# VH-VL binders against Protein RESPONSE TO ABA AND SALT 1 (RAS1): the designs that were tried, part 2

Target 1, 230 residues: Protein RESPONSE TO ABA AND SALT 1 (RAS1), of Arabidopsis thaliana (Mouse-ear cress) (o04515)
Amino acid sequence: MPNTSSSQSFTIFVDGWLIRHRYFVEQLMCASSLDETNRISLEEQQSLVAQFLSHCLQYYQEKFASVSLAGDNVFTFFCPPWFNSYAKLILWVGDFKPSLVFKLTEVSVADLTRHQKDRISSLKSETRRKEREVMRDFALVQQSVADPPVMLAARRVGAVGMVDGEETDLEEAMEVLKAGMAAAMNNADQLRCSTVGKVVEILTPPQAIKVLRTIGQLHLRLRDRDQERA

## First folded at step 5 (VH-VL; framework fv_ramucirumab)

Design c12 (from a4 with heavy chain E99Q, light chain G28D)
Fold by ESMFold2-Fast, scan of step 5:
Structure c12 (fold): chain C 230 residues (1-230), chain A 125 residues (1-125), chain B 107 residues (1-107)
Amino acid sequence: as target 1 above (230 residues)
Amino acid sequence: EVQLVQSGGGLVKPGGSLRLSCAASGFTFSSYSMNWVRQAPGKGLEWVSYISTSSSYIYYADSVKGRFTISRDNAKNSLYLQMNSLRAEDTAVYYCARQGIAVAGTKYYYGMDVWGQGTMVTVSS
Amino acid sequence: DIQMTQSPSSVSASIGDRVTITCRASQDISTWLGWYQQKPGKAPKLLIYAASSLESGVPSRFSGSGSGTYFTLTISSLQAEDFAVYFCQQGNRFPWTFGGGTKVDIK
C-alpha cells in the first residue's frame, strides 16, 4: 500500500507539526502584546520570526518528500481531505494561493510606509505573474497527455477492445500527468514560501510578527473541520 | 556559526562496516532535510542518500541500496550513515550536506547550502 | 535518472577573463538547479541556487541563468581565488544528480 502509507506518514507528521504550530502562533500573539508595551527586544522579535519561518520550512520540506513518494496519491494533494469544506473553496494547487499573503498583510499591518507599500505592490504583481506561469505550464502538461485518452474515447464509439499499444500509451500518459502534477505542486509551494519570505524581508520585525500570526491562524482555521458549512 | 562537523571513517576491508556521524549546530536541524554525498579520489560528486525532516522519507542511490542506512536524531542534532557490505568502489570522501537555503527566509529544495568537512572512507584489502 | 551534462570539462583562462560554463539536463527541471565551487581538499560551496539566485556572501561576478534543460554559470571577471572545479546539480527528482564538473585552470 505505497499510497496509503505515504498519506498516513504525512498526516502523522502534520499532527505533530500542528501541536508545535499552535505553540508558535501563541508565541507570536504574546510577542505582539509585549511589543505594544515595549517589553520585547528587537533581537527577540527577529529570533521568533526566524524560528517561525524555520517551522514553516519544515512543513514544506516534508510535503516535498511526501509528494515525490505519493505515486497515485499525488491526486490527493490537489484536493486534500485534511482541509475543511470552506478551505476547499479557496484552494489553488492544493493549498493557499500565494497572492492571498498580500491581503493578510493588509489586514494585519496598518503602519506600512510608502516605500514598503510600493515594494509590496511590485511583489504582488510579480507573484500574480508567477501564479499564471504555474498554471500555464501545468496546462501544457495536460494538453500533452490529452491525445491518448481522446483517441481511445473516439475509437470506443465504433470499436470493441484495445488496439495494440493503446494500454501502454494510456499508462505513459498517466505517468506524465502524475509527474506534471507533482512539478506543479512543487512550483506552487516554492512560490508560497518565497512570497512569505519576501514579504517578511520588506517588513519590520514587529510588522512581520503580526503578518506571520495571521498566516498561522489561517492555517489552523483551514484545518478546523467543525467549521465546515452545512 | 552554522556548521556540520563530521566524524567516523577510516580504513576497512571489503565486506566490512563503518558508521559515519555528522553533528549540526547553529541552526534548527529538525527543519532541514539532509543528504550524504561522496566523491571518489580525483572524481566528481555522487549523491548517496536523503532523509526528510521527520525520517518518514528516505532515498538511496541504486549503488548503495540494501547496504547503507541513513538515520537522524533530531534531539541530538545528528545525522548518521551506517555502511555495511563495503566494496572497493565505495572508497571516497563522504560529505553530509543540508538540503535547502535559508537566505530570503524560505527558499529550499534548490541545493545543498551547508556541508561538513568530509570523512575519508577507504575500502582496501 | 536525470542526466546532467556539463561543458566544457576544463577551461584555461587568465585573470579578468569572462568564463562561461554550461549544463544540460536530460529532461525539464524548471529552475531546480544549483551551482557549486570546489577547491582542492575542500568541501563544495554553493554559489547559485534556483538556477539564478546568488547565495549570500558570493561575489556578484558570479551569475546563473537558464530554465528547463539549459543552464549557464558565468564569471564576469575571473579572479585568482576562482580557480576551482565547478559542478551543477539538479534537485528536481530523486536521485539527485551532478554534472561531471568543469575545471577552471590558469593559462
Scores: ipSAE 0.239, ipTM 0.703, lowest interface PAE 4.7, mean pLDDT 84

Design c13 (from a4 with heavy chain S33M)
Fold by ESMFold2-Fast, scan of step 5:
Structure c13 (fold): chain C 230 residues (1-230), chain A 125 residues (1-125), chain B 107 residues (1-107)
Amino acid sequence: as target 1 above (230 residues)
Amino acid sequence: EVQLVQSGGGLVKPGGSLRLSCAASGFTFSSYMMNWVRQAPGKGLEWVSYISTSSSYIYYADSVKGRFTISRDNAKNSLYLQMNSLRAEDTAVYYCAREGIAVAGTKYYYGMDVWGQGTMVTVSS
Amino acid sequence: DIQMTQSPSSVSASIGDRVTITCRASQGISTWLGWYQQKPGKAPKLLIYAASSLESGVPSRFSGSGSGTYFTLTISSLQAEDFAVYFCQQGNRFPWTFGGGTKVDIK
């Protein structure tokens, strides 16, 4: 019987999702490199953008479903084993930091208008403020481990005999911690999705395709364990 | 029993203010995002406002932005909607509703599964 | 804003009938869709979440399907207690938006 981790069902999903992701990235690469004569229609460009965004949203939907239905615990998603060692070092609440999207936009699009640059600048400031709020809220969750009742119970874990209520208090604290971490993960994922969506809304379809192509390529590289060097 | 109990509605003149309250019991309030949804007499549902579990994310419908303020007190298991500069168009039954994320080993939720009974707000001269 | 379009606006049906209600999103929302039932004078009740998942305590005659932009709520055999207004709701992007509702009336 194979040894299965709590993340195996999500790993199976991700394997299939990555095959589909590679096809989308290839479509975005093709669309972004075509000259004006061979360019796909505006409607086709908008459709490709919408399909890729839907594909990305499916990842976050399945992540939450995996926690609830497959029994995968939220702790696994804060340090996911499906990312290479370099990616793990730069993760923010288990995935990409939303403000990274602005750097990827800068390297992908050279023809931003003044109006677009102003809108992006405002969105960047708002996104960074919300990132700080997510981290502040998450710090409160982490601090729950330092609560005196939890620390007292932890000091006696493994001791012969239990004081009345200590095991129940520890179990309750763990459930509160898991719920708080799940909430932090949701808030982080909502910010990731809304940031990408708002950037796409600011951009023209050809510009959006270039940005999404860069984002898709980066995700493939960060999940490529065979290319891991350190 | 899991429930949300609302209070604070009433009749108010245009330009007036009201504060709606929603008291949660039977569940871990701090684990759920909260919404306010309204329904004008004989009309459909209109989302009004959202607040995340820790109040880090707050969103409003354009029709109420700048006039309404959503807030929550997790220690008191309570949600609030402060309504200022009320207009005739704000006349509706206001509902509070929870929206949550599954905890490991429990059911997945992305829907408003528990609603308050509703509070009537009437704005008229 | 994502516009949610429901059809039909109303349907007249008899007990035992199969009733199908559709909901179309103006852009892709994956499976971030819920269906709600509202009876006169009562708060809405969640029937289906994540487009196709049946909420606890909801009869098996209710089912949801769809993904992306096209969604369906089906009542396989209409009962007396099912005469109500039904709403779809997208939870993919703020603002959250509801369909206009479908009133299921007795024939």
Scores: ipSAE 0.005, ipTM 0.409, lowest interface PAE 13.6, mean pLDDT 80

Design c14 (from a4 with heavy chain S33H)
Fold by ESMFold2-Fast, scan of step 5:
Structure c14 (fold): chain C 230 residues (1-230), chain A 125 residues (1-125), chain B 107 residues (1-107)
Amino acid sequence: as target 1 above (230 residues)
Amino acid sequence: EVQLVQSGGGLVKPGGSLRLSCAASGFTFSSYHMNWVRQAPGKGLEWVSYISTSSSYIYYADSVKGRFTISRDNAKNSLYLQMNSLRAEDTAVYYCAREGIAVAGTKYYYGMDVWGQGTMVTVSS
Amino acid sequence: DIQMTQSPSSVSASIGDRVTITCRASQGISTWLGWYQQKPGKAPKLLIYAASSLESGVPSRFSGSGSGTYFTLTISSLQAEDFAVYFCQQGNRFPWTFGGGTKVDIK
């Protein structure tokens, strides 16, 4: 099946992505732990930040392609089998909640300037507004299951002697619902990427490395099955 | 010059031990994952072991699990392969190789872009 | 383990010929595939990474394609220095596995 093949394809991509992800996390850990005498150059710090952001973007670009082809298996992306039990506690539309990034920033960076705090506060408010917008859109998709054409078709599903038009109406309604679910997921993922990118723009390179290290470690915790076998 | 220089090979009897060394120069060794790959005379390539930059992730081929130990010393820019309980089928040229980051557009991949010259290990009675 | 099968095991070709080598994975590996060239008595050299990306310093006559389970390496116009053994390698899951190799010989 194409839809099953799509989610399987993404899982296979992620297996390889996680191997490369571990490299970036280790580099960020090393860079964030160095004292002044061993600190990597500013140019090297900026390069590592850019490389890690691009690596994360690659994940969501591949996910976008896979979600677009999910069809009947779109629900797999909302509670993915490639996430461990820890991940299921913090899922929001199939992945981390964008505003979690602000908590991770607070935990990781102690030396934010007043100007940076003000910019982060403004971004946090905007991010939370956009999260509510995603959830409203998602709720509308879920509520559309009660639309008259869908409900009428559902009344007859499985009944002997079903009218041909009822099966067609249900199939068309299901296709619209699946497309709506996919759109909600893609909007959520775009917000995840933009939130991380905008936070990094506010931070200095050393601060960004600390935050990205924490985000990277979270990604490993959510997707790394080896962590559960420790 | 980016380079990996190997040492420690030789002739050993079945059941014996050898330690291979791989010395890195011309790049930041601590920033790269490392591999050991071997090749029996006249045969193809066989991956042996992997170690991540901080040694947090280590993997072995099933044929060497429990007998071989990969390790690294980032302060000395060196990679090691401790080979115990050697068998005739372990006879091969052993290569160390680093994994370089490759970027194509917005995609990141890894390839073994720098290799050592190879060290011959012969296990015979 | 992911098994990598290369074909052909050997090919005889003349300078200027187009040579195509194939590699099949027993499981889907996305684009996590590299191609290596090995000359007698030398260590392997990376040619292609990510199934289709040309490594720096490698001549443009080399190209790679494919995704999932089927991959190809093409040499568009064979040169004297291209007579070597070529290997594919998957980097999707441990253990890393190589194809059996394809020897490109003089016709």
Scores: ipSAE 0.521, ipTM 0.798, lowest interface PAE 2.4, mean pLDDT 86

Design c15 (from a4 with light chain F94W W96Y)
Fold by ESMFold2-Fast, scan of step 5:
Structure c15 (fold): chain C 230 residues (1-230), chain A 125 residues (1-125), chain B 107 residues (1-107)
Amino acid sequence: as target 1 above (230 residues)
Amino acid sequence: EVQLVQSGGGLVKPGGSLRLSCAASGFTFSSYSMNWVRQAPGKGLEWVSYISTSSSYIYYADSVKGRFTISRDNAKNSLYLQMNSLRAEDTAVYYCAREGIAVAGTKYYYGMDVWGQGTMVTVSS
Amino acid sequence: DIQMTQSPSSVSASIGDRVTITCRASQGISTWLGWYQQKPGKAPKLLIYAASSLESGVPSRFSGSGSGTYFTLTISSLQAEDFAVYFCQQGNRWPYTFGGGTKVDIK
């Protein structure tokens, strides 16, 4: 009879996704450590990059579906139980901050061309602008909770002798707030996927493999409870 | 051609040992995780074991834990299953299978897309 | 462990028939499900991956649908080469588990 909540369903998905994620990280580590004589073909490098990007995209597609069905549980996605305790302290709108990808690129790749550096610099500026837009929209949603009409409506629900129809007005206000939270998260996730994809487009396949390996390893450390450090 | 060729099966008494081999050709073996799956005569499929690309992650079915050991040699493009303390219920055709990851558009897909021909293992007195 | 319940266990069909096989998981597996065909004396062959995606080289009369706990494999117009045993398999969690199989027999 009881339905599995959308956040519980997503937690079950993540358990399986993490097993596949560990597999991809191992493949990327292997591919990034091979010398020129043992390097996998260009076709195989491109395939591995595409597979890993598709793997990451599936996570966010499943998350989008779950958030859309979440109702009251949408707040769980801002402080998700599938992250270890350390990761929860450094989250940005429920997951990694998109501009972190640029720092990971810098530490992973030493042979960027002038043209690549220029393209990355432009993308970095655009990404930071979009991060500010996401935070602005999120702040507006948070501010709505403090608005006098919303606060008055919320307080009225608890009052004895509430006027007929005021309860439905509060329910409508709560739905608007939940929709705004879901929209903020979906916009943040879209920026995460877009940023990684655009960085990969700028890089050569060997460079992309190094960056994706670093991203994948960080992701595991933020989610792997066995690797949690004090 | 993409292919997995198996060898090493046979008849063994209870408590005995066998080592199965699976030789890969036509693809970059070191880029794929591998599975062993078995099928008792006239019965369904049962998953036995998994090994990741560099052997960092290995998993076994509860029925074989502590008795079977999966391994791979990427330089030789080969997968192995060392079977110890064999029991009558281990009698089956054993298949090696490549774990394929298909990309269509931007989606990740899971499946075991390439299989060996199978190796018969008979445990009988 | 995730239990995969497959039905029916067997079906008798004629060429041109529409055949439907179902698979139920004891817990949610999203789309981490494959469908396999096995002919006598042969290794299994992947037909459908990720619950609904047709594997390269597999005829379009085969289709898969479903997510979570309920999945269906459909053969829209059965051909002579389709008489075989079909299995579903979840790849969501270790241990991987297979359905019990559905034997598609000739009438």
Scores: ipSAE 0.005, ipTM 0.460, lowest interface PAE 12.2, mean pLDDT 81

Design c16 (from a4 with light chain F94Y)
Fold by ESMFold2-Fast, scan of step 5:
Parts: sequence; C-alpha cells; structure tokens
Structure c16 (fold): chain C 230 residues (1-230), chain A 125 residues (1-125), chain B 107 residues (1-107)
Amino acid sequence: as target 1 above (230 residues)
Amino acid sequence: EVQLVQSGGGLVKPGGSLRLSCAASGFTFSSYSMNWVRQAPGKGLEWVSYISTSSSYIYYADSVKGRFTISRDNAKNSLYLQMNSLRAEDTAVYYCAREGIAVAGTKYYYGMDVWGQGTMVTVSS
Amino acid sequence: DIQMTQSPSSVSASIGDRVTITCRASQGISTWLGWYQQKPGKAPKLLIYAASSLESGVPSRFSGSGSGTYFTLTISSLQAEDFAVYFCQQGNRYPWTFGGGTKVDIK
C-alpha cells in the first residue's frame, strides 16, 4: 500500500482534472467562435457555463479536502510545485488573485451594458475588500510564528535542552499556525469561486463563455508544461 | 436513438492497411470526445486512441503510435481510425465510444457511455 | 502505464447472491475509475463513473466504492441479466487502462 500525502493525492486528482479541463476549454473556444450556421442554442450555452463552473468548483472542493488533511504539508499549498515559475511570481495565497477575474472580463467582453458595468464595479469593490480581509487574517496567522515559544525554539535550533513546557508550547503554536494557514487558504479559495460565479451571473451566456474561455486558457498557461503533457 | 454505427474491418495481411469508420446519430457529435477501444478474441479491453471535440488533443496507446491515425469529420458526424503497418497482434474487435459528460451535484465526471457495435479486424497470412 | 489488476478472474454465483469484484491500481488514481459490463458478443456498457456514481439507467443493486489504489464493485442481489464480464478502467492518465476482467458465471 503506497504512503500518499494529501498534497500528492491532490496532484494525482489534478492530473485527471486537467484532461477534462482541456475538453472544457476546447468546448468554450468552439462555442465562442461559432458562426451563424453552427451556433449552439441558448440552453446549450447555459449548460456549458454551468458544467464548466461545476468543473472548477470540483477542483477547489478537492483542494479543500486535501488542505484539511495536510498537517505539516499545508505549506506545499502556499508554494505549489504544480505551477510554473511565471505563475509563482503572481500567486496570491497559493493561487490566482480573485480581482484578476475583472481584468480577464475586460479583455474578453467588449459589449457590457451600463447596468452590467455598474454591477461589476460594485462586485470589484466588494472583492477587493474581501481580499484585504483575507490578507489581514493571514498576517495574524504569520504573527503567531513570532510568539515566544516558536521564536525561542528557532533561536535555539541545535542547542541542547529545552526549558520545562517549551516543547508543549511550541507544539501548540505550530498546530494553531497550521490550522490558521488552512483556514486562510480555504477563505481565499471560497473568494476565488464566489467571484467567478458572481461575474458569470452578471453576464449573458455568450459573454460568460468568452470570460470562462479566457480563465480556462490562463489556467492551462500557468501550469508547468511538462506536468500537463499526458 | 443515440447510436454509433461502425463499418470497415476485415481480413488483411501483415503490413497492410485498413480504415475503420464510426457514424454517429441521435446526438450532437461535435460536443463529444471520442475513443477507439479494441478487444482481442477472448481477451480484455485495450484503449487505442482519443480525439477531442475539435481535434486539438489526440492521444494514442504506445502500441499503435506512428501506425494508427484517429480523425473526425464533425460535419459528417463521423469518426475514423486509419490503421497502417498492421501486425498479427492488432487482431481484435474495434469499438468506437463517446465520452459522456456526467454531473453529480456540484461534481463533474467522464465515462464512455455510448459504444458502437464493434468491427472485427483480422491480421493474418 | 498504470496497471489495473482485477480479482477474481471469475466467480460462480447464484441468483440472489451478493457479488464483490476488486480492482487495484499500480499507483494512485484518485476517484478517476469507471466500471463496465460486457455481455457475450456485445459492446461494453458503463455502470459506474467516478468510482462510486451510478450511471443513469443502471439498477441500484450495483454500487462502487474506493479511492486511490483500491476499488470495489458490488452487486447486492444478482439477477439473471447480470451474468457478464466486468471491467474497471482508470481515467487518471493516458493511456487509459482496463483491468483484466471478471467473469460472473452461473453456479
């Protein structure tokens, strides 16, 4: 029986998920470029949008389960090896920054109504506020590393002996840190999913297909090319 | 009425070529990825090839790479497998199969949910 | 390639019996596993996808379980139409690979 960490099990899940992701990106590309003779129905467009959103939600649900079981490996999800070097420079809490969705919407859709622009502007402000909340909470988690037990242990690395209670205090502080990091990741992922979902709700099905195509294509480009080759 | 009807196949000598066809009806062919799967007489199933909806992604089993070519014509609702440099070990019933989309609640999955009737390919002297 | 090993290779059972078929993957495949039923001279039929989800139109006596490397297909009360060969298939990485099959025969 192989000994598989939660980060390894997530990577294995993603290998299969990426094969289906390529299918959806191709479907979105086809749907967004169809001429009059090959146009899919409104119901088919809505179905494709719903299926793709479910596909993306499945990724984050599996990630949540893996992060919750990660223990010491929770740090891997903050510096994920499955993203290429370029992606690692632009990551926010281990994945894409939610407000990036608004830039992708601007690039993908040229025919937004005034009502849609107003709703997107409001959502953008709300998303940026929630991003600040996630970062504030994460900063508090990071501050727990500066607590005396953890800092004392770090300063004494290699030293002989521990004062009574120091080992227990350090273990407790590390459990608090791991739990806090998992919570921060989960909150960030919930914001990612809700932002995409709310943008799609503002858009018409043809507009949504264009945005989701761009999001799907970007996701593929941010993955390591060697890891994507099946 | 969702159906895949296969044609082609037959007896061919080692080194020969055959082209298999699979005609789709009762569903939007252009919305589904397609597979070829084979089964040697009295043996198990072996996946042969995959083609995505717009032919952007194509994959082959190592045993057939460089010899077989999968293709599709969405306007004709048809899938093809061009088989070159055939070997005795290629003798099998060949099935075409679509990849169905299954959504269970918030989760999404793939499976080969519709299959052709199969066509026999015999490679012998 | 990911090797899929099925056991048993054959099983003899009576109508009403509970039948259990096991599938093992040589490496982790998450839940990217399907089960297929094949009757003599016919094409395979999808029974289970995602290791445990029942395909539409498949009787509820069929169930699947497992994740990672160990998977099970169970038929809770065998019927006459269930005498067939069953195959597992991993969809985690190309090439797709199938188990060797399990033949369910009349006892």
Scores: ipSAE 0.630, ipTM 0.837, lowest interface PAE 1.6, mean pLDDT 85

Design c17 (from a4 with light chain W96Y)
Fold by ESMFold2-Fast, scan of step 5:
Structure c17 (fold): chain C 230 residues (1-230), chain A 125 residues (1-125), chain B 107 residues (1-107)
Amino acid sequence: as target 1 above (230 residues)
Amino acid sequence: EVQLVQSGGGLVKPGGSLRLSCAASGFTFSSYSMNWVRQAPGKGLEWVSYISTSSSYIYYADSVKGRFTISRDNAKNSLYLQMNSLRAEDTAVYYCAREGIAVAGTKYYYGMDVWGQGTMVTVSS
Amino acid sequence: DIQMTQSPSSVSASIGDRVTITCRASQGISTWLGWYQQKPGKAPKLLIYAASSLESGVPSRFSGSGSGTYFTLTISSLQAEDFAVYFCQQGNRFPYTFGGGTKVDIK
């Protein structure tokens, strides 16, 4: 079969991506150990951090392409069936909330300097502001669906049946909704990637490895139905 | 020099056991996932087993599940395949092979780039 | 399991010929495909990874293309040392699976 939906293509990509993701998570776990004899060089630490960030960027670049080509599949990205039921409760625009990265940083790193804490605090405020902006834009998309023409068309389907003109208006509204949802998802994913990247820039390589290990493990736990997997 | 040197193998009767060893040198063994791949005489390649860098993820071909055990000792730079309950159809040359990711961040599948010389396992009465 | 179908099973060719080998996956594997060369009595050698990336030290006459379910290995100008068996392999999902192999013989 040459043709698959964009969400099926994305799922196929992610199956392969998860093999490499598990590899990276193991490398980060190994590199974050406190055993002096197991400690890798600073250059190797920087390389591992860069490779893991590139690995994560590949996921979101593929997701961007899939979401942009999704049409009806965009709804699937907002309530993705590949996440377990518990994970679905903590999703924000179909994936992790960017400001969660700061909590993961606090849990993973005990030796932040005052200067690093100040920079993280400023970044946290900026990230929360951008989260509100994404939600505001998404609310405008939801409002477009709730506009009177769409509401009247939806009401009439149940009460008196739909007339041809009303069906066309609903179809047009659905296209606007799908485009707006795709834009909101892409904006949210951009904020996810930029937040992780900016946190890493504030941290030393050993600190970054600990944070990225935690982020990598979170992704596996959100996606995997087997809660016992590393 | 980057290399994998294999040992073990030999002739065993059906139901017997063998342990294959693969010694790595010239690279950071703990940074690579490892595979076992076999080839029956005159036939193609068949993937047998995979082990991740820290042994957290292990996979087997259905034909060997429950009979073979892959393991590694990163401190000794060594990979092992414990083969139990051997059958005539397990007769093959067994290769160990390393697998990694490309150094360039945008390449996410590297393939099996370094292989051992192979060791013959013959299961016959 | 993902089945890898390789064709042809054998090809007879002369030095200087262009040789094309195809590999089909039973389901989409993106670019999670490698190509290997094996000479008699020796271990396989990686030629191409990620469907189209040339392994270090492999001559530029070797190239790979494809994505999804259809893949091609091309040898643009066959040399004496290229007479061997070639295998494709998918690394997308476990179990990893190999194509049946293509033997490139002297004509």
Scores: ipSAE 0.006, ipTM 0.514, lowest interface PAE 10.3, mean pLDDT 82

Design c18 (from a4 with light chain N92Y)
Fold by ESMFold2-Fast, scan of step 5:
Structure c18 (fold): chain C 230 residues (1-230), chain A 125 residues (1-125), chain B 107 residues (1-107)
Amino acid sequence: as target 1 above (230 residues)
Amino acid sequence: EVQLVQSGGGLVKPGGSLRLSCAASGFTFSSYSMNWVRQAPGKGLEWVSYISTSSSYIYYADSVKGRFTISRDNAKNSLYLQMNSLRAEDTAVYYCAREGIAVAGTKYYYGMDVWGQGTMVTVSS
Amino acid sequence: DIQMTQSPSSVSASIGDRVTITCRASQGISTWLGWYQQKPGKAPKLLIYAASSLESGVPSRFSGSGSGTYFTLTISSLQAEDFAVYFCQQGYRFPWTFGGGTKVDIK
């Protein structure tokens, strides 16, 4: 059985996932550009939506396995090298901010019913509340990790370098940070998947295809390295 | 409609081999991580092995490391457990189970929500 | 390995009784805990996931609570079909580990 580092394994997975992702985005683009007379069947539309959602879930399940089960370096996932410089500046806990899905829905779908708008508004409020909870919990983790180095700096006796016991305290703080970051990332990913799924549930299949196309295209744009070249 | 159907169990001598199969239907198999869990007669549940959605991450219980191999074929919607160098203490009902995602999309949590019917593996003289 | 300790190992109760089963983890597992029901001759069935979330199709008389190291499964009004063994399971770190089980006998 191949023995590969978990971080390299995830990178290899992503390379294959992106090939399939481009395929699905092309299918969604084709389906969303057809007029009403040339629409694919309702069953085919539902199948494409389900397949794309499964494709997205696969990414987050493999990321969970990499970070939480394999012990991969969670710091890498908060500032991933596979995202372009623009994406790195606008990331929220290592990936897109869940409430962004509502803006993508607004730009993708013009024919929402009042009932759909009401349901989306309610979901948007709940999603923003949950985003605040994720950040609050993460802030508590950051604070707990900051305390040991701050206390050491505040009462250091002398001189430059680690004293016996200080290295152990720092190492323990680092493990607490890794665990807390993994928990924050998993909570954020859970909210991302839940938000997309709930929005799709509110929409008709043709509307869902338009939204998923936009989400898929954004995913590709966030990985486009050309923005770094001048 | 969502189900896991198991096969491949039986009676085997110590040191022998068996291959268990688990066929998935009614859901997108490639989107779920899978587990093998066993239960010795009259005893509790013991986790045996895990495989992620694309086989990138695989884990085993210490009691089976080096002897058992988990694998999956997403094109065939099938999960496998190759068991080598079997011992008397491997005698158990073996279950395959999917790592679930929250019901109806309300919450995104993991738990083993769909189980196969189980297959008996007996390792005896 | 994270050790999961269940209590009691068995309980005998009458129909309509409130039954409480506890599960203790040897270290913090947040809410990464599930509860399973196993009836004689059957595969286990998921009842509760994420410590407190009721699985679809499971009767509302079942509830879960707790976080960290202490967890509880409650059956508010025991029914005849609740004769079973109940197991907790942590999904926080490999290896996945189960509690020893609690046998619920209905008088």
Scores: ipSAE 0.006, ipTM 0.513, lowest interface PAE 10.9, mean pLDDT 81

